VHH binders against F-box/kelch-repeat protein At2g24250. Designs and how they scored, part 3

Target 1, 374 residues: F-box/kelch-repeat protein At2g24250, of Arabidopsis thaliana (Mouse-ear cress) (q9zuh0)
Amino acid sequence: MAMKKKISTSSIMPDWSQLPEELLHIISTHLEDHYFDAVHARSVCRSWRSTFPFPSSLLRQSYSLPAFPLESKDLCCTLEKVPLFLFRVLTPPDAADASSEYFLGGLGQDKSNDHVELPSPLQCSVKVNVPGTEPILMNMLDCQIIPLGHKYRLMIGCNPEEYSAAFLPLNEQGGGGEFVALLDCTDLFLVLRSTEMRWIRLEKPSTASCKELFTFRGRFYATFFNGDTFVIDPSSLEATPLTPHIDSNFLVPSGNEELFLVKTDFLRCRVSRLDEEAAEWVEVSDLGDRVLFLGGHLGNFYCSAKELPHGCGLTGDSILFTVGSRNVTYPYKYGVHTNKRKAEDNINCWRSSRENRVLFRNRYDPVLSFRVER

## First folded at step 8 (VHH)

Design g18 (from p36 with G98E P99T; framework vhh_8dlx_2)
Fold by ESMFold2-Fast, scan of step 8:
Structure g18 (fold): chain B 374 residues (1-374), chain A 125 residues (1-125)
Amino acid sequence: as target 1 above (374 residues)
Amino acid sequence: EVQLVESGGGVVQPGRSLRLSCAASGFTFSSYAMHWVRQAPGKGLEWIGNIYYSGSTFYNPSLKSLVTISRDDSTNTLYLQMNSLRAEDTAIYYCARETTYSLWTGRSTDAFDIWGKGTLVTVSS
């Protein structure tokens, strides 16, 4: 990615106003997945504003779905594609060094009639809604915004339901936005194929409660609290047990290349990688440039430390646990302090102390809000 | 403050029964499904079972004849009754609140958003 070479610990892009339009057009095609960079590029000059389109990814995409089959009436059913971010927010009241906290959240349009907060070089402040506090107006240089990808939310009627869902885009070369969605409705699974646009009832492969649903290498993965794990083919809907057998731990997909198993024992955290040829989980001594995100309602996922802004306070070989009110995320260094008996070497104690902290419960994720102008 | 506090653990002899409690505070307990999960020393998490706000229960099939989960919404308390305890039942027992979708997010890959700190059960002679 060309933009990664030009981005430093700053929200301001390099001045490229002298570049020919043909080169600007080539650069703009490489910025399609770098949304805030595209917004800043549009602020350089008139030529750049015309060349770099306003990112549609900063607007929520939604898909109208068929009526929910378990309801007594035809309720409007909608699938929303929501951008997911890690916010690093510096604590405002002069906390000196190490004053940053991390929050997982989405991006929303500011619906307030009195707020005009555009992310631009001339107006680098955005409103951040943090659980338990009044909304904070943050300078973008003090709020590192780390894109983690997208998540999907199912809306039934006018409210999101408490069901777990996994969404699988079928982007086979030239595919027209086809998808398959899998939903855990407690007693059964529901499947929706975009080609049929009707809900299919699917018997759960385990009698235990479903822990998580996710996609990896074009298949669905379902884990259950009793340790059962199944791989579900999106076409046949056949569920097969994951081999080798996994105890009830965290599975973390790393793009399309790697599947990690994170085991939390009484004293420490251990990570293994699936060796498909050997049909074996192989313990890894370090995660290299990887950062793993575990727990909470936002899912288990990863990013490369190379994708993070330098100076964001996170490095590779890290695991971030989302605890408490769903939004507070704490880094854990994997492979460091392996021979020490400090609190940070005891993952169980570390996580438990965080989960029991006093915090106002808020149903809302932190949201970066701005007014969209077209 | 949203909090779950487990109690009732300790050292018990094989074959005996034990009841664990989980006291909930800071949220509307009666609106949430609740779970029991355990972790044996050096092992991963093992799901025991859950109870919905309706009172319906679902259990790990390997444990269903040995455990009973119940709730008392008037006292905001979750219970786990364990019978015929074995050495392999030695573990830290956690209660957990089932994740509900927020108004901003509709996905959960870990079905729990609040955990207790756990209570240790040691089964030994």
Scores: ipSAE 0.000, ipTM 0.098, lowest interface PAE 21.9, mean pLDDT 63

Design g21 (from p35 with S31Y; framework vhh_8fcz_2)
Fold by ESMFold2-Fast, scan of step 8:
Structure g21 (fold): chain B 374 residues (1-374), chain A 126 residues (1-126)
Amino acid sequence: as target 1 above (374 residues)
Amino acid sequence: QVQLVESGGGLVQPGGSLRLSCAASGFTFSYYAMNWVRQPPGKGLEWVSGISGSGGSTTYADSVEGRFTIIRDNDKKMVYLQMTSLKTEDTAVYYCARGPTYSLWTGRSTDAFDIEGQGTQVTVSS
């Protein structure tokens, strides 16, 4: 019956503070997977704030680790599981689609005492802290958020480090909490096993700098800028060379189901999918609704184009590259460039002639800190 | 279970040709570099040739360069060694081996190849 009940209304808009508890419960259940919609709901009034919990996906998980062995101060060390999002500023109604701005990063609470109350009654604005730049105040009603995945980052003391980290849980079926963490510390690898909780110094399998560290189907994968690629067994720590051996290759895992190989040259980009039954890489002519994100030190991810807002300039069958700069990315249309060769479709021409989008602001701190105003 | 089965060896005269074959099973074949190694009578294992998983890169020992060609067929999970201009010094048992493992503990590649099969005997004699 409460769902047929009319609420009291003001002369202009409904009095949302007078909604029955049953309706609030239904709305809360509907919004449980909608991150900032839940935050918006919490800003309506005290009753809504108590009914809608703060999204746990905006909280960071962390693991306490032994003191870092390459640091002279024996500082405490933690490994943070940082959820990564693509943030998009909504395009004003009169603006061109190509002018859309994007931010790639993690979200976290700003615990600073420099928290300023906003004049807005909704209190849904967030201060985006970009190290080396003045904080940007962004209204969450004007921002779309797309989840991409997770990145593990190392914290030594209170400072984030640029070291690439891969985390592999063991015995997930038993819930034992055992894990192996592998870090790229530039000149060497470090490993930590939960059974020993001691940092072990390892040699890296290539003389080149490490490009990527990630996990796929229970193993570590390491790629290097000279084209070396290795599959690493987490128990034995034996590294086996993987093909292809090409400088411009990127591996993009799609959960545990698909592994994509992205090859780039001066003419075009090629994407192949691993066919494990045939034991071969099969080139795909179209990515369909997929958008591949080649985030360099942030890792490689994919998302569905169905999650992209209309008119954002990013659609399916696209690849985003950090090519030629540390903190600037450009979109590349895969299907068009694969099927037809034109002078303007040359990847170097595309890279240099297209408007670059700012997706990264910091090389060593890839996490954007958001201050929730209430 | 990783299995490698070599075949194609035999008796051949100096200057002759021979093609060795290796059938692989039990692993994702295209993912791994493959090698040919040989053991001459009374001597240790000697690396002969290597090929990347895609087949795009090949390497050869100085003693066989220009005379031997390593080829792979990933669809059939086969590695081949095409030998030409054979010399008496090429007499050996030939083994195929999955690429050497690099130990992150020791900082070195394992110099020993894991030999799974019985090998194939090549004898070069007049």
Scores: ipSAE 0.232, ipTM 0.523, lowest interface PAE 2.5, mean pLDDT 66

Design g22 (from p35 with S31R; framework vhh_8fcz_2)
Fold by ESMFold2-Fast, scan of step 8:
Structure g22 (fold): chain B 374 residues (1-374), chain A 126 residues (1-126)
Amino acid sequence: as target 1 above (374 residues)
Amino acid sequence: QVQLVESGGGLVQPGGSLRLSCAASGFTFSRYAMNWVRQPPGKGLEWVSGISGSGGSTTYADSVEGRFTIIRDNDKKMVYLQMTSLKTEDTAVYYCARGPTYSLWTGRSTDAFDIEGQGTQVTVSS
């Protein structure tokens, strides 16, 4: 089923609408570092909503860029720094199946809506747009919200664009604002340097289609569907071949310390770590506390299971494959491998490469995709 | 030190085929793009074909596209040029050249025309 509007008649939250303003102010100062607690506090009543500001960490930071050179229309171009969250749908333990459902996406306030009011003083809801149906309201209290970091997204006009972008802030301590952006436009690359603020056309180092663009240790990395991989210097724009890769490989940066290679087929997965001194990929039997997120147009990333809340359904030494739309503002559905045929069509999540669990990667059209709006 | 040793040239009739080989040593072969360049009698160097370090992407000069195929075997540290439908205008000394990087400004290997070996002579005539 599509997500529905939920009206809870039994709230675990007490009615705090009668609290004095001075006490609300004290609570507010303690919640400024806990953005989801602040969002939930805003759902209590109007006085709480005015006392607890909408968290700035949930507002998108954007950078104005020159008009996109390959569009026939005069369209404004912006680079957004979008926080990413994993939403776990909470289901009763006595449900027929114990499999968890997850959505990957961002949160934000819809600035086009004048006088945006929460539907209930005791609820915090987001408007979810489902293709082919009318928008529905989802109560955020029915989801566990897990922060995963952030991604950069190129916006052309008011719509998410199709092209992959990699954004590299220059490592100048105290020199904030300088950057280099690299964009894959299918037939060519584009580069934008903050010092020039002009899109410059570049050649591609491979005739194959570009699969991923990302940054690692102050350089750009580009992978291609034929297995070619390149490390690109942001100043010279020289591309140096990395190690050979087979089709279906994924490169996953783990902070600035580790680069993982995930080799997949429809039946198994192997994970290797780059040994930079030997210039070799060394197979690893487990990922420790790492959780890898792979596939989809949102790119590849990781998080530490130690930073995940207990009971979220995810543990270390696991890999989740995303399915669906590439738009970071729309939730993506994924879940845990359940050994059932219907689940196999959409679930690409398993624990430990050591167990060599069956992997299904046939990637049917997304079962559901939602835009999250206030 | 880097060594590139070309072989496989010879005299061939128009419309014939030849396979050129290049044996590489002295560097990590799979990390470098490889190229074939040629020098016709009395003319300058002409780039013929290139192959990425993985072997996943190839490029060809307009004059040879559809007739030549570049391949590599990283385990054997070899790059090959399979030539078919040879023309008298293909007569040249053929060299293989290492390209350490690709420039995104040009889409070509840097130092691709730096010739290390002796080359191999290809003569296409009756």
Scores: ipSAE 0.258, ipTM 0.507, lowest interface PAE 2.1, mean pLDDT 63

Design g25 (from p35 with S54Y; framework vhh_8fcz_2)
Fold by ESMFold2-Fast, scan of step 8:
Structure g25 (fold): chain B 374 residues (1-374), chain A 126 residues (1-126)
Amino acid sequence: as target 1 above (374 residues)
Amino acid sequence: QVQLVESGGGLVQPGGSLRLSCAASGFTFSSYAMNWVRQPPGKGLEWVSGISGYGGSTTYADSVEGRFTIIRDNDKKMVYLQMTSLKTEDTAVYYCARGPTYSLWTGRSTDAFDIEGQGTQVTVSS
């Protein structure tokens, strides 16, 4: 290969831009799970950008689809994978006390106008849409990024659609390989298989309206407002009732490891974990280091409190949930045993508190913002 | 521990009638839809008929619609298939199957059921 430049190790600050490609490649393989550090590394110089690939979880993937069968116009139809993150905004350096604001949102590459070049949002800055204000441009170096998962969004032309979408890759190692997409279009389900690339109308397994549609452990899950819940095989498209039958408020997948049922009543929020081997729901006394995000139409997410900055107002054993679109969400502490809650701490009184709230935008905006109040 | 035992098959002339029976045990019978599935000689399994847990909804394959009637008795944990106007094409081994599964393709029970019993042979010959 070409003559390699040697790095002077005697300098107090080595010129890291002169590192050999082989060493950079080894470093890059260790940064795949550290999204923010990978973005930092890519900002050093051009050789680092070619060596450190941009994290795939930060890229907005899209699938070109056949024209949508429920539209009269032959418009371009795409399914977008929108990654969702927590973004932390730091207090200005001159403030007496450090505090943090959190924004729930996705990353999208801004298509710059021909006369305006902003720093690439994926490299240096991210626009965050805050309800009632102009978009805030946040520097990536000042922003902690915590991955929550993703939301699939159907695009017809340039407009996002409200239909619930679940996307299941059948071969995750096949790099953009085979997949099955399932849509809830109110009166019917639609399926699209990558092998056929044709929209197919399906029957719904319940007469009730579909509440949630998501994926867990390689299968689809559909919940309905009458309490029906089904596990759907992506190959056969056979739906099997999830046993035992439940009246669920929210189902929350924690990666591929655990499935939680969150049920609310006047005084309590109760969480149970699915034991698939025993086919039973087991009530949990606390969530440990888990933080559950109940985003309703955006989906339900999990993160570890160990990944959150100390003093940010969010800790383990907590739940954030919505009361509807554009609603105030409230951080709720779980782990209170039955009959030990004070009357003033009941869920209805707590939800009405204006000091203990989080605001988020409507379900059509993949960028959510919220401010944690103490 | 699911057990299904089919009976009632036999030899019958075209145009004849037979009643098949299925005795179920090992599960909460009334909570599950029940189905009849058959396997003609040299062919794969094909779905014949389904009935919901409380008998409020019945479905039939197009080939048997109007000729076959599926009935259940939840107290006795029994499913029956009353067959009339039998044709030579109805010759098959008949199985009953517990069918909580629902096909999004058809809105009906499928032949992907777990077959528990030995089945009962129906032969329609002239």
Scores: ipSAE 0.285, ipTM 0.538, lowest interface PAE 1.8, mean pLDDT 65

Design g27 (from p35 with P100V S103T; framework vhh_8fcz_2)
Fold by ESMFold2-Fast, scan of step 8:
Structure g27 (fold): chain B 374 residues (1-374), chain A 126 residues (1-126)
Amino acid sequence: as target 1 above (374 residues)
Amino acid sequence: QVQLVESGGGLVQPGGSLRLSCAASGFTFSSYAMNWVRQPPGKGLEWVSGISGSGGSTTYADSVEGRFTIIRDNDKKMVYLQMTSLKTEDTAVYYCARGVTYTLWTGRSTDAFDIEGQGTQVTVSS
């Protein structure tokens, strides 16, 4: 898939509430990639709220699917698109320790009316659910929220399933919501084409268990615990081994331009970039402004340090390993530890680097919730 | 709470043998790969050996292959390192470390691990 371009708008000098509707519509198209700016625009006045829809990227979208073929009962199922974010919460004033905390998880709509009174503006407010503390209400502009991407999960009735899912949307000239979905159901793959709306059984290209499914440049990628990796064409469903061959490690798409291979050993972390023209993995000495999030039930993600809030404590050339028993991790600085140092230095740096804690919730549980005013 | 307690180190002559032990508690032992790592005097950490959660796969550093054997007992929550034909270069503090993730075919952890214990000192000299 082509790289999605972000367009930013600056301050507007004329009276905002009196902008013509046609001009307002043009502005709204430029805010499509700036979810929180769109939410803020909705707080200006009633005419802006009708012109700027609440961003669907902040809401969980779902796709109705045929009854799941591996279940005993005829239950309709849905594929839910779950946006994932990194949230930063600063300790409140008067705390004895002012360490920063990060939370990795989803953002959910607050449909409750449990509060007797809520501060205004409600459209820009989020509740932060911190274990052991009552929810904290924050303005979205004061909450440092970093979008990481999306994950898909299968819902049968109201229950989430543990199947890995990859989803490839297709756009026609008229826009029909066409798509192809690929599910790892442990013993087999299932494919659903929106044009047929019928589950197709697909042989797994490897006898090993599937580790991860994802999409990159309009194709499906499937990795397996034995190191097998396959590229699956969404039209023909033909699985082709990824060349050159890789070991059982992490594949991380960085936008639509780059695919990274992260190989971790006991003391070493090495990152390589796929050079498609040369058909080889080229080791990189640093990640530049990139921050990589690796492993666990949430999969592999990236973000740009250029999009990080000023003074947030996370910088480029960093890796966060989200696998582990504690649901807590710390940033690892790739360029400093792997390019300039011996491999033996890596574990000592991980041990000593504890300025910022990163907590992650299992799967798709929302860390933040917001209220929508219509 | 996760605890790893190493024991069995000591002073031994070159060509001798030692058996190191690691007692684990606070986690589902059989679900994790286990590793032995060592730190020679004045040097960084060096990975020595790994064993899968089931015990079905083992891996060794080139420097110890054929001389060391890693074993686990999941019922007792123990990991052992049987060392033979010890060399002066084997002198180090030895640590038991829990693997975070594991490859199904090689028995080697793919991710980093935490060193939780104090280690056990092995000194090989005449």
Scores: ipSAE 0.000, ipTM 0.174, lowest interface PAE 17.1, mean pLDDT 66

Design g28 (from p35 with L104I T106K; framework vhh_8fcz_2)
Fold by ESMFold2-Fast, scan of step 8:
Structure g28 (fold): chain B 374 residues (1-374), chain A 126 residues (1-126)
Amino acid sequence: as target 1 above (374 residues)
Amino acid sequence: QVQLVESGGGLVQPGGSLRLSCAASGFTFSSYAMNWVRQPPGKGLEWVSGISGSGGSTTYADSVEGRFTIIRDNDKKMVYLQMTSLKTEDTAVYYCARGPTYSIWKGRSTDAFDIEGQGTQVTVSS
């Protein structure tokens, strides 16, 4: 007589594709603050892809432009709106040895070893260059992502160009898509108005190299390495010096509401806010919930610490500086460190490697830069 | 797979000239700044020269300014270092190093580099 064998206990993986839409909606609500978790959820199946929308902050918008007038081949141009993020690398060593490393950057479509930009959020691993060590492979799920804003990049043909760009939309209330763009082409500025769709040559208002272009309250701002700063009217293209005078420092726009000036004196920083009615820079003793990011050529950004993810390691009253070509970002506590009288007290707050040494370096940028000693 | 292959080194007398070459593969060459760095015997790494992705901007260490010229050919994926008026102090292993894309990573550091090749030996001696 044959005995009936009992089936072993089931070790069946749940079929996630059959999860009810109502439960998927609850999950998506909990992922609202986690961009890459939403992207990974979309890769499970068609049902999940329909339920979890692609995060709009990770999309690149592009604008077709007339052929570039300074190129010998009259190649087609596009202007890309590239989102910028602060990434926190979460390494899984013992808690006692855990250090948080921050990187300022964008998201690219290329592989991390083929481009300095991080790969598409559809990929779950990136190769990160860490000063003092060999490049490490990290999982995007182990990375905290803080949105900082956008940069505009000029594409001539298929190649990104080394020109700074500022973009000013004219009608946010109508879907007309009208804009004015200003490009720093080293020897001159180029202006493009969407209503005319032709390049306009504009002489630089300073003989020095342009440091940054940005928009604030419907005008262009251009800063130069000699300390010159100009406000450019988008209609007349008249450049006027910014008053009151700011010397060779960094401007940080906070949307259209506030403009901050960061002055550096060796290892010390002082922050002032523009009082437009009094036409004065008013020094602030603390930044409150504000976090200022000084990304140099990637731009200067602002966020509120209240909008940061819990446990991201950043708090208010902070200034973050980027260092060198790898965009390693160092936190600097404004209220605490600006009260130090000795420059060496500030350097002790910045550690970027297991070496426990950071050497400061100042060459072309008025903000003090640090390098990791090798 | 990213690869950089240096060549063109050798023995040369003081006052002589050499042309170093670096062949790049495995990445979008025109999107990256390229650098030459060198390591003299018994010393650390020293940055020598840099060139932007388009080739529109070049920069040089004070010790080589006016004597060396950096050139790139994006169609051939090559970067070159033309060295003239060579000195005994130029004796080093020369490395080709990939820098960041300047439109994204306009760093001011002369000591930062992303990738180093195998190197090519330059000896300036009589």
Scores: ipSAE 0.000, ipTM 0.125, lowest interface PAE 19.0, mean pLDDT 63

Design g37 (from a01 with L104F T106S; framework vhh_6fv0_2)
Fold by ESMFold2-Fast, scan of step 8:
Structure g37 (fold): chain B 374 residues (1-374), chain A 126 residues (1-126)
Amino acid sequence: as target 1 above (374 residues)
Amino acid sequence: QVQLQESGGGLVQPGGSLRLSCAASGFTFSSYAMYWVRQAPEKGLEWVSTISGSGGSTYYKDSVKGRFTVSRDNAKNTLYLQMNSLKPEDAAQYYCARGPTYSFWSGRSTDAFDIRGQGTQVTVSS
């Protein structure tokens, strides 16, 4: 980081908020590699914020939209970009257990007392529910945080709606940019083009409920609980079937220009990659440094193991599932169990008693909220 | 209301040691990073050290690294600064402080850098 300190020429008198300037130099080398290390530095005072720009991936970017057409009220509407993170609780080096705990979520406050309260726009602390004790509010400097992606949500007035949204930017350069948004409003799809700022009602291509809505290679993808999958052109809005009946499998887009199909049953997982030219799914034997996150209300997403905190116990070639009514997230090592059905390859083999504790999901929260069991 | 009370200051000779304490009340102590800052006569405030809420991460001003150690006892709501090999330039009024609350969305601090105590004076002479 080469950004110089911004100093007000009118601020001659000592100000408590100017104190931590020397700390900026000490930790600057590491801040660009860790999003919340930069946020922690910026939380100290105004002079730190002028030296360390707020990471754009952490900003709640919002888009002003036309009044929502399915509401009887004439209310303003916005689309919010909600960032998602994996949080790791840092343990002192001399701790007897020497373990770390993980939880997955967004920057939002969960008002349920059974859930992890994640950092809100107004605080730098995380509330962790520890069984057998009162919930603990933790300082964010005690957490490693990695970005996992984003979830878009619709705000009607000041109320969040639980509609799934896919967002396709058309021009990544330029202030505000142009975009196309696609919303799953249960009985129909809604489309908005930023160039027209008018809601378009789109008939769903399947009679089943929409399972996931996402973007990949400049197209919208919609999966349905009956296994139907459609590719929707953002310009023409024409829906084309991708593959016949995927039997409620998971589709995961990868930043490496790959689309993965994860087929799960109670015995094992199989991952295939789409070959668009051949119109077929080609099974893969390993995922390399990829980690796939599956089965949340937030949908399916990918991260690189290179972005995971050092020593976290989550490595590449892994899949994390939310399984069962207890909303527990389990790591599964794909490369070890691929293409071989063994007596040990069952749902219980995904659980780990030695690795960092990974996450329970709140099914009713549009942002995943978690409970940590010690 | 947040209250911070520093103690442990005094007069020491160069090369001597001193341990400062800060008793905190009125907030969930273990949930906040704590700071030691100092002000010498006719000088501005100067950051000295930071410790995370759990105590797992510590940071120091370059000139005090290896000489000062910050620690905390969350069960007692108390922050400490162990000062060894004291130099004349370490003479100052020492304050403990709680860091500001920051809005991630607006980019604004909702609180100032929060120094509530009278401080404790450290004098290094002879």
Scores: ipSAE 0.013, ipTM 0.428, lowest interface PAE 8.1, mean pLDDT 63

